VH-VL binders against Isomaltosyltransferase (ctsY). Designs and how they scored, part 2

Target 1, 124 residues: Isomaltosyltransferase (ctsY), of Sporosarcina globispora (Bacillus globisporus) (q8rqv0r968to1091)
Amino acid sequence: VEYEAEFGVQSGVSTNTNHAGYTGTGFVDGFETLGDNVAFDVSVKAAGTYTMKVRYSSGAGNGSRAIYVNNTKVTDLALPQTTSWDTWGTATFSVSLSTGLNTVKVSYDGTSSLGINFDNIAIV

## First folded at step 4 (VH-VL)

Design a22 (from f05 with heavy chain S31R; framework fv_firastotug)
Fold by ESMFold2-Fast, scan of step 4:
Structure a22 (fold): chain C 124 residues (1-124), chain A 120 residues (1-120), chain B 108 residues (1-108)
Amino acid sequence: as target 1 above (124 residues)
Amino acid sequence: EVQLVESGGGLVQPGGSLRLSCAASGFSISRGYYWSWIRQAPGKGLEWLARIYHSGRTYYSTSLKSRLTISRDNSKNTLYLQLNSLRAEDTAVYYCARVEYGDYGWFDPWGQGTLVTVSS
Amino acid sequence: DIQLTQSPSSLSASVGDRVTITCRASQSVSSTYLAWYQQKPGKAPKLLIYAASSRATGIPSRFSGSGSGTDFTLTISSLQPEDFATYYCQQYHSSPYTFGQGTKVEIK
């Protein structure tokens, strides 16, 4: 299941379409201030470990974002440089989700590095 | 494709104010990106002055923050820089440039620059 | 502020020479947040390299960038007549943006 960043709950970030190759209607950028984030409501039928994929582009260098589940930080996800802002990559990690509604948040915090455009997440 | 043209330079007197314009064509400044002003004194290096995001957020050089205002007019597709309390050391070519990425990045493209001379 | 120091400040070279310019940061520039520009007399700077090692569109393969942390290098593998110019590094890891003082590459 894919969740488009532009349809998430945005705090301090902006939607944009100024680079090609995104899914849906656009992507999210503008991660400028500590605490800027995009949050998703993710519902699952069974508690367990899922694979989370983050689709992004990073033309400025190697980036990273903090991932929170239900307001608890679960990882600092590395987002290695892609070949251009119009070239999209995918970063993958394992995440534990509770039965029913979870809040999954992709955040710029004190351990995060600049240099990414955020397209979507996928939960598998 | 994207062209930036600065205007508003020329001879200005110390203590006065400067207002520069940067007209963008081939691209809408409301579509995203940060936009910056950078200057270069004759025979010297490059100095970043200010940037603005398409949302309106502004950032300034710490040494010049009290004298600078960066702004934009989306309907005219134009960026502006105002510099107050002019001094001889403000003599420079002033460039506008697009910042790649919506957060923090490098400059591409650049305008041709406009020369400002501060002299009594 | 992160201070960038380029070495050398100037050099003389001949067509076909390998030219190396270094840029040292006063503190670590994480995740390769460094760009290089070329400036010819009377012209605006032109982007050469971004993210320390990525070549900008239309830039010849003889230009390459490398480095991380505090030490970065721009290399021109075989200098051409159109390459005589001043070169600047720029960091975008931390506000404010800062530039190196420039390296002038002159005809020998």
Scores: ipSAE 0.013, ipTM 0.657, lowest interface PAE 7.7, mean pLDDT 86

Design c04 (from b02 with heavy chain H98D D101R; framework fv_becotatug)
Fold by ESMFold2-Fast, scan of step 4:
Structure c04 (fold): chain C 124 residues (1-124), chain A 121 residues (1-121), chain B 107 residues (1-107)
Amino acid sequence: as target 1 above (124 residues)
Amino acid sequence: QVQLQESGPGLVKPSETLSLTCTVSGGSISNYYVHWVRQAPGKGLEWLGVIYYSGNTDYNTPFTSRLTISVDTSKNQFSLKLSSVTAADTAVYYCARDYYRSSGYWYFDLWGQGTLVTVSS
Amino acid sequence: EIVLTQSPDFQSVTPKEKVTITCRASQSIGTSIHWYQQKPDQSPKLLIKYASQSISGIPSRFSGSGSGTDFTLTINSLEAEDAATYYCHQSYSLPLTFGQGTKLEIK
């Protein structure tokens, strides 16, 4: 299941359309101060390990974002450089989710690097 | 190609307001966060504050009540005003670029050459 | 605020020697450390970003490592032009802070 960043709960960030190739109605940028984030309500039928995919662009170098699940940090996800801001890549990792509603948050925090444009997450 | 250049008076009297300008040449200022950093003679670097591309600012705690950073996009200039100066404010003042695309990099890839400000009667 | 402590404060070194400079943070900061070189009467120059990431145009003899609280800048084979003061800088939390500096003198 795919969750568009522009439909998440945004804190300190903004939606934009000034780079081509996004899904949905836009993408999220403007991670301007430490703690800026996008949060998603993710519901699953059973507790277990799922694959989380993050679709992003990073034209300026190798970036990273912190991933939180239910207010606990689970990883600093590497977001390797894409060839341009109009070129979108996917970073994939394994995440543990609880039965029912989970809050998944993509955050620019003190361990994060570089600006990135954030398009969506997918839970498989 | 892009350059930052600080300018302002080299001598300021105690209790007055220090006013400095950072001029950007060779490119547009619309893609930068700009920071101000100072260095007292023979001492280390001290962060003063930042102006974001949104126009919002954050200042280091000792300076919150007397520091103002602003931008004039029509002149390609950033400005720093520091009020109620004392001899302790004598330093080389730098403006430095933090490139933003999304959230800034929080490192300084380009610095101005610095301008010495002496606070003396 | 996060305090960064560098060691040594000063070192006199011979050309071609391997030099290491340490930066220690008062709390864990991940990899949010950047290194600068400052020569007398010049502006600081970025050498390394995010503890270990290289900067275009910087000689390959400069490298960085570390995470958490302990970080190291290494100059693999010192050249005469490397005489300068070196600073670490953390971007983990506002206010941004710098270490006190390490001065390298050649000869």
Scores: ipSAE 0.000, ipTM 0.554, lowest interface PAE 12.4, mean pLDDT 85

